# Ledger of designs, part 41: VHH binders against q9vpf9

Target 1, 373 residues: q9vpf9
Amino acid sequence: MSMSIDSNKLLLRKGDMKLDNYPTCAVEALTRLETLIASRNKQNMVMQIISEFIFLERTPKDGDVRKSQALPISQMNLFQEFQLIIALIEYFSRPGRDATRNAIFLSLFGSHLTPQRSKLLSRLISTAVSGSVAPLLSSAGTWMQQVGCKTPLSLEVAQNIVSDFISYSRKTPEQLKQLPMVGPHFAANFMVAVADLYLNEQRSPTLNPPPDALLDTITEWMMENPTLCQASQQPLVLPAGAIAMPFTTPLAGLLRWVVLAPLVSNRSAYSNLHLSLLRALQQLVSSGESTALPSQDLMQIVKSLQSYCARLAESKTDPQADAAYQKCMERFAQAVQIALSSNCITNQIQLLCLLESLPPHKLMKIVIEAHKK
Short names: E, the ipSAE of ESMFold2; O, the ipSAE of OpenDDE; V2, 0.75 times the mean of E and O plus 0.25 times the DockQ between their complexes.

## First folded at step 16 (VHH; framework vhh_nb_b201)

Design a6 (at its last look DockQ between E and O 0.70; V2 from the best seeds 0.00; counts 0 for: pae E 2.1 > 2)
Fold by ESMFold2, look of step 16:
Structure a6 (fold): chain B 373 residues (1-373), chain A 122 residues (1-122)
Amino acid sequence: as target 1 above (373 residues)
Amino acid sequence: QVQLQESGGGLVQAGGSLRLSCAASGFTFSHYAMGWYRQAPGKEREFVATIISSGSTYYADSVKGRFTISRDNAKNTVYLQMNSLKPEDTAVYYCAASPDLQWLLYGEFDYWGQGTQVTVSS
């Protein structure tokens, strides 16, 4: 082992970080982790420090070697959880190195989370939203991109924000309305995650619309923040050598909402959101920005429309007589036309072939003809 | 001890498909990033794909849209589905592993398999 590693082992001794000094031992552990991470230390030591001194965890008593995958057991009481949340807010609010802050956030929450750590993460982020803590929200945005916005880890955080600020609140708090201004990268990644939770037959057998207040909030974000869908395109601030995982825009998921909404809702907010999405796509074309828009996400919209048309066939209803289908297709055609013009769609030929399989719509036929010939 | 065992390689015609598997042992699989590299004769190892424990993925430009990495935590196995294969995909394919944070912080893998040959004929 190196001299640096030996020095850090000595600092890990019980005499150096006493558990009786909570939350002070957690704060000291965070500082020592900065040094270990900068020296590219072995992750086993980093994970031991995090488990033992930050989250106050112990190894399960009844495990043998074959049970080495057993999750650590949290020994934190409710007061210690509150103390840790406050300490983390203070730590992530310190001025300085964004790359180090992001590395620490990823070290705490970027690996497979225990249920207890996941609950603490959600409470931490909700507290940061309520307090408008921009540096922490920046780290949370980076975290969400690195672990993936549509993965179970990110979806749980998004669900808890909806619970905290939409479901259990009679009025949308000002701090949530301001989130795009305080933490634009996190707001964009949150939109990717929450768009995946609603009006998505890959997640639920029924097309479940978002809560009205959530829809209204996202619509307002899009109307008032014209560059929000591009916020994740800014380079991440990560340690040297680290790989930025691919960013995702919320465009495809929100397009799915506005196109499929007539099947389940007549809320005017969907029309406003649709207009904002068309403006965002048009601005992308005029700026010359090349953004890959995965055609697979748009093909999910086609699949949902095919399923609806199969139900129309069962009831012997003509799609041209079905107002909901006509409205879906009008919105879809408008969005596809602009997205194709902006080169926002990858592998467009397969998408266009699938669009031809749907019952005809005048505007969609024009769009298909313009881009196939 | 960490062990990575690749399988599923072989000879395939251009335009065809193969699915590589890598069985892993000696570490907490659900805690680790898994990846694939390849090495053509006379060339250096080339990154192909990674999947971290959350399920997030990263691909080399040369394979995007054709290859898909996936994992099965119950079987401690990572897969590489290779579609639309080209002669330039001919290489020895290596499975790689590290703790998630080693990949996330440094872009590196600590452990390597012995490799499996993939040959794509014209």
Scores: ipSAE 0.580, ipTM 0.841, lowest interface PAE 2.1, mean pLDDT 85
Fold by OpenDDE, look of step 16:
Structure a6 (fold): chain B 373 residues (1-373), chain A 122 residues (1-122)
Amino acid sequence: as target 1 above (373 residues)
Amino acid sequence: QVQLQESGGGLVQAGGSLRLSCAASGFTFSHYAMGWYRQAPGKEREFVATIISSGSTYYADSVKGRFTISRDNAKNTVYLQMNSLKPEDTAVYYCAASPDLQWLLYGEFDYWGQGTQVTVSS
């Protein structure tokens, strides 16, 4: 009984770890982290081990790494990066507790990331998608929720996936098509991120549509699995005491896509996506979840439409005669009707007031009148 | 030395608004999660809101939709915009800070301010 406590103490000393063989030392470090992460008071040590033995970063020997202003520079070469990716995939594929796995993943990538770590993360996740590595993708999904699906880091990951699987491929790879099955939580959070990247005037002054292949992929996902958007609502498996960050649903971003699409594209895929979104919204009504569509996101759509109408006015075009605007409003009204009926929208009054500011649309007017009572 | 200094507290009528500020020093602000807690007389300190380094936010259910936490990294300051205040919001409000990862993994803050009094009159 005494030997087991001493062996655990020996494993906790940084001094016993040798940098002699990479990536072996990284794997060993990961294993040691499993024990260390359970202790709230060992975070500095955890970070030091990660920096020194996993990412080969030079850290000041005598300081709290947590207080360091300078981002450490990794000495890893490209081959070592590749080795690390493989090692991490293998590690996360091992049997273990989800909470521990997620904690380790967060420890590796949840802090202020160096550009190199960020790139490595993106490559790791892309590799995991390619290999359908379910445990790693689960951790990645958890990570995205904790750090935020619309943050620069999450968007970078999403952009890299789009680049790797959509931009450089004529056909959507089977591995990406299967992503909702392999990693539903990650897939949902990925959708949040990609939805934020396109047709978003907050990111770009111009409404940039998603690549066709991406649109098709997302549409297919939504058609085949209407509950996919609910995958983001699953409880996170985190260490004891951890607080789960709020989930973000992809519904609002995708709704923005379908509502604004008529302004930039005539692709039929948007109609299919719209239909699938309506179905998804209907299903949420049954679940009693009130936070599926943040009012702020919907207000963003309204602002975009206001801007468009302003441009029409400059050209002396009547919005009632504009086919694109009419189609936008039709799609928007249908979605809002369902969402309001299900109480899935926050701050409904503000939204309704803002909707009234738009040039009148017959269906929208009906919807507004029905809910302002 | 880590310092957190709250300001902006005071007396406000029900339905009113108040904005709290917390100036931070002694650590790399951009790498830390910042939070607000409050303690009413005779009650335990309770969580109000957190903003992590990435900008993502978390709110207590009691303040959701009414309060907004934000941060200015250039000024090393975290803010709490409080709208639609209620008498139940009367408390001493404390600013808190921890490394981002510490909060993400354990939901704990390492550093605390002295607090600022917020009183909401009925």
Scores: ipSAE 0.837, ipTM 0.932, lowest interface PAE 0.6, mean pLDDT 91
ESMFold2 (binder alone), look of step 16: mean pLDDT 89; pTM 0.896

## First folded at step 17 (VHH; framework vhh_nb_b201)

Design d21 (at its last look DockQ between E and O 0.52; V2 from the best seeds 0.58)
Fold by OpenDDE, look of step 17:
Structure d21 (fold): chain B 373 residues (1-373), chain A 122 residues (1-122)
Amino acid sequence: as target 1 above (373 residues)
Amino acid sequence: QVQLQESGGGLVQAGGSLRLSCAASGFTFSHYAMGWYRQAPGKEREFVATIISGGSTYYADSVKGRFTISRDNAKNTVYLQMNSLKPEDTAVYYCAASPDMQWYLYGEFDYWGQGTQVTVSS
């Protein structure tokens, strides 16, 4: 009985860890972190262990890592990176508490990463997708919500997935198609990020459509699983005392896709996606969940349409005669009608006022009049 | 030494707007979560808003839709834009900072400013 207490004390000393056996030292470090993270007073040690034994970064010997202004430089080579990825996959595949795994994942990658850690994260997640590693993807989904699905880091992860599975593949891999089943939370948050990357004038002055294969994949996801968008609303499993960041649903971003698509594309996939979105919105209404569509996101769509109409005006084209604008407004009005009826839009009055600023559309006018009471 | 210096507080009429600023020094600002708390007379300090290093934000329900937290990493400054102010918003507002990990795991801040008074008149 006395041997067990001494072994636990030995496990907590940084001095007993040897760097000579990578990735064994990383695995050991991960195991030790489980205990350390549970302790609120050992954050500096946690950071040091992660830096030194997991990522092989040079840390100042005697300094508070939290106050260090210098970005740590990793000494990892490509082979070690690969070893780490495999070790992490194995670690996260072990039986354990979700809260602990999520805490470890957040501790490893946080929200501000070195370029090297960021790259490694992207590779890790891509590997997890390829291998259908459900526990790791679950942690990644949690991570994306905590750091924010539209942050540069999340977008980088999303872009890398798109690159790995869409851009370099003639056919969308089965593993990506199965992502909603393997990791629904991650899939939903991935959709948020991906939706933000395309047909977004805040990201690019031009409306850039998504790759066809990506569009088809997302459309298929939405058609097969109308509740996938709700996966982002699942409660986060975090350690006691942790603050869960607000969830973001992919609905607004995807709505932007389908509404603005007529301006750049006539692909039928957008129509299918639109239908799926309307169904998803209808289902949300039935669930009583009130915050599925931030008004700010919808206002962004309006601004894009305003911009388009301004261009039409410059060309002396009547928006009422423009087939693309009419189709945009039709799709938009249908979605807004459902959303307003479900009270799932924040700041409804502001949105309605902004919608009134657009050139008139018959259906939109009906929707506005019905809800401006 | 870690320093957080609040500014921008003052007297404002109900329905008005105010923008608070907090200048930070003594740590790597871009790696820290920043937050605002407030304390009204005779009340406990309460959470208002936080922004993590990556830019994601979290708000108390009492200020949601009215207040906006933002950060400028180039200036090592966090801001709180307060719109549609109410008399109930009268308090000393405190700037807070912690490493992101501290926030994610424990929801706690390590460093605090001296506070700035915000008074909303009816």
Scores: ipSAE 0.624, ipTM 0.847, lowest interface PAE 0.9, mean pLDDT 90
Fold by ESMFold2, look of step 17:
Structure d21 (fold): chain B 373 residues (1-373), chain A 122 residues (1-122)
Amino acid sequence: as target 1 above (373 residues)
Amino acid sequence: QVQLQESGGGLVQAGGSLRLSCAASGFTFSHYAMGWYRQAPGKEREFVATIISGGSTYYADSVKGRFTISRDNAKNTVYLQMNSLKPEDTAVYYCAASPDMQWYLYGEFDYWGQGTQVTVSS
């Protein structure tokens, strides 16, 4: 380059920030970011470039902005948003450079986002699913692990996929059915997120089951891809010095679905999903303290069953006579037994004590006594 | 202006427990990664634990299974529960904060507290 001074190049890029230069200035900014991200002391410049040239944002000018924590304001029109999505799809589809791609994706989307950036992210990921864009879905899988699969942003992405491919489609599209083959890490993280959205009393006062088509899709994924839950355990590809956050598997959340489902549904798909989960638990190789079934997640299932049993007591119904409760406990006991035998549970003594608080169930009692002694 | 104020330090017997707190202000707490570091006399400051804005945690090998980091976004406070304390855990413990991206890509923090002394006897 005839100009080697970074400050001068940044000023020249500002001079090119126009509607008739979009999305060209965003593509040029992405190239610039690859170099700047390697430098630990350029983070403020990275954030400025992303805000001004990629997302076309301005800082709030209102009142006492010196103390403000207000988010930047997007000035993109809908056509520019579409142009950006296309440019990002093309950028992330380039062969090679996996660590750099993942660092760029995290720089764009890895911190708290404005509502406008969140909407763009959801559109980008749905477009990548629809187009089977494996490199972008790989970056999205890494992103979802790093920010956390159950954060509001991750749940928004998961909800948008359900909306786009399940709720508004008469038949589940082939691209969603093939997601485990195209982007297995993202598919596993998507399952963590959607498992949190349904049959979860922390999210809703009532146990809302997943849409039938979503349940069927996830059940088929698990049946056809027996190692899918292990995809979340693959090492991340990140630049030297970056921190890989602990993975999460979908097993605990999906177990909550199959254990609690008899309270609200008679669909046979839950039985098939349960068998697939039991097989996955038997095959799982634990990586120390980050296990597939944290005891806290299992304790949440116990709390939901306790609430149900309290309602049975109010109606003077014996839990041993309640077919739904018995089916919940049979599935739960089977999973706990296998998970303990496969060393998939941390702090198991605390869990076993809590399980004793539930109305007795023959198999669960045997499991508890075999492992408390 | 970013401010981090540690509390909860003190003297404890080996095998005992202690809970540190760090009150944060001057930034949107729920958007930041929070961490703990420690520095023993004559040693370099070393990493202990991080909790990112979404709640995921990361620990140094020397404290895994004994220490637990947590956060309460309603109180703008991060905690470090320290169990099974050993004399080698004696140090000044520092609270730290940065945007999540700084932690992901570089493993470091921008802002630091004044520190609180933890002393583990015997």
Scores: ipSAE 0.587, ipTM 0.844, lowest interface PAE 1.9, mean pLDDT 85
ESMFold2 (binder alone), look of step 17: mean pLDDT 88; pTM 0.892

Design d22 (at its last look DockQ between E and O 0.56; V2 from the best seeds 0.00; counts 0 for: pae E 2.9 > 2)
Fold by ESMFold2, look of step 17:
Structure d22 (fold): chain B 373 residues (1-373), chain A 122 residues (1-122)
Amino acid sequence: as target 1 above (373 residues)
Amino acid sequence: QVQLQESGGGLVQAGGSLRLSCAASGFTFSHYAMGWYRQAPGKEREFVATIISGGSTYYADSVKGRFTISRDNAKNTVYLQMNSLKPEDTAVYYCAASPDLQWYLWGEFDYWGQGTQVTVSS
């Protein structure tokens, strides 16, 4: 095994001496990594091959590194970055074992990344969306679940997709609209991430709504793909012995959008999204340890409503007479009623107490009374 | 040099709670997965919980809902909050660390602490 690893490293390092040999050396490295990863070899060898031959990185030149965690320096030019993106698209599109592709994707992008690798990851995923490259998007979905959909890396990927397909595009491309059909697991995880970016006071001091085109796209996804929020519940395809991290559904984050939206928007798309969310909640037949609406996520919505009501008190406005507050509470009560009836909430007692602290709303009062006893 | 030092072990009555801590040094803490294992006398080490660098967690079935792993990257410390303790939870608890991929793909950690005894009485 030592001989095989040494010859592969020697070949690949020699291959980097020629401009026209890139991206060939990266493709050769990927093939050799399949053997190393499947054989459960040492992680540092895998990471060294990835760094040197796929991302063309070198160790920082000065000897004053603090720890072994000094970040490598990318030596790729822009043309080589495009060549690598194309090579990765081709690699992930070839016939092969899904578990191997997912392990390779995680090895490339599943640890702490240099800023250059993180930017390349975002470009790769955006290219895969544009090209409807289902196998790569499947690996990206697995990646988001394994690293966490709300981590800085995942949020950066989501933000770049919003930039590329929503903010800087005149017209939402058909490939983005079809993403739930092409890569449903990735689409679901993207929704978790993007839901966290907007209408979220943990991320921003103000309630910033999503761009209109993004809202419309997400709403259409939910209306046209009834099982999309369940797409992450399918077992991950990983090598034998690997550990699948828990999935996350987009339901709680999107519920926050529709409940808080009356404070910032009149768009009817939120009503359509709300209806789709209620239907998804109603279809839940059981709850496990992880529920679709963890009470902590719902308590965050309560906290935002409390903050709004405090501002109403400063302006001497009665929340019970405030149309925006009443609409927020109507939507919230409808969702809570269904979630409680479907046993989709943890720590229900704590949630009910917190809901009762909000200024009264007719439907919410009924929901609370029905479940207090 | 990598160092993992557990603390917070001791004797507790069944149904009680205990919080373990593990102070880490010698690596970039925020880039590593951290975990807890336990070993009862005469048994192999048993996985308890992992928290990866991004904050996602994974638990053994035997402790789900009762134990919570957390991390404080500012203090380079991982915690295990243990609630509703049972006599079966009696063991030496070990802190562990490695890059995320070592954990996901092989279920292995590179670095281990010395362990802290937890004893749960009736």
Scores: ipSAE 0.471, ipTM 0.799, lowest interface PAE 2.9, mean pLDDT 84
Fold by OpenDDE, look of step 17:
Structure d22 (fold): chain B 373 residues (1-373), chain A 122 residues (1-122)
Amino acid sequence: as target 1 above (373 residues)
Amino acid sequence: QVQLQESGGGLVQAGGSLRLSCAASGFTFSHYAMGWYRQAPGKEREFVATIISGGSTYYADSVKGRFTISRDNAKNTVYLQMNSLKPEDTAVYYCAASPDLQWYLWGEFDYWGQGTQVTVSS
């Protein structure tokens, strides 16, 4: 019985770990991190172990890693990266506590990743998608919420998935199609990220539509599972004392897609997606969940439409005669009507005022008048 | 040495706005979560808002919709825009900092500023 206590003390000493056997040392490091993270008092050690034994980064011997200004440089080769990915997949597939897995994932992949770690993260997640590794995708979903779904890191992950599964494939792989079933939380957060990448004037001066295959995939997801957007609202399983960051639903971003799509595309997929979104919004109403649509996101749509109308004016075109604008406003008004009726929009008055600034649309006018009272 | 210096506090009328700033030094700012706390007289220090290195934000319910936390990594500065101020918002406001990992795992800050007084008159 006395041998067990001494073995635990030995496990906590960095000095006992050897770098001579990769990826075995990384796996051992991961196991040790579980204990260290639970103790709450050894953050610096956690960071050092991760840096040195998992990512093979050069760390200053005597310094507080937390205060280091220099980004660590990994000495990993491509083969070692591959080994690490496999080791991580195996690690996350082991039976264990969700809180621990999520803590480990967050420890490995924080918000300030080196380019090398970021690339590795993207590869890891893509591999997890390909292999339908549910536990890892769950942790990735948690991570994406904690760091933010619209942050550069999250967007990079999303872009890589799009690249790997959409851009290089003639047909959308079955593994991506199954993502909502395998990892619904991640799928929802992924949708937030990809929605932010396209048809977004804040990202690009031009409204760039998503790839057709991506649009079709997202549309299919939404049609098959209207509650998928609610997956982002699931409580995070985090260590005690951790703060769960607010969730973001894909609804606003996807709404932007369908509302602005008539300006750049006539694909029927957008109509289907729009219908699915309306259904999703209706379901939210039934659940009593508030704040599914941030007003700021809707205001962004209005600004895009304002910009479009300004261009029409320059061309001496009447917005009332513009079929694209009319279709945009129709879709927008339908969604806003449902959202307002469900009280799921923040700062409703400001939104209504902004909507009034747009060239008049019959349905939108009705919606505004009904809710401005 | 880690330093956090708050500024921008003062007297403001109810319904008014104030913007606090916290200048940080002595650590890699872009790798840290930044936060604001406040302490009213005779009360415990309470959480107001945090912004992690990636830019995601979290707010106390009491200030949600009124306060906005932001950061400028180029200036090593975190800001708290306070709108629609109420007398109940009267407190010393403290800037706080910790590595992102600390925040993710335990929701705690390691470093604290000296504070800046915010007084909201009725």
Scores: ipSAE 0.411, ipTM 0.750, lowest interface PAE 1.4, mean pLDDT 89
ESMFold2 (binder alone), look of step 17: mean pLDDT 87; pTM 0.880

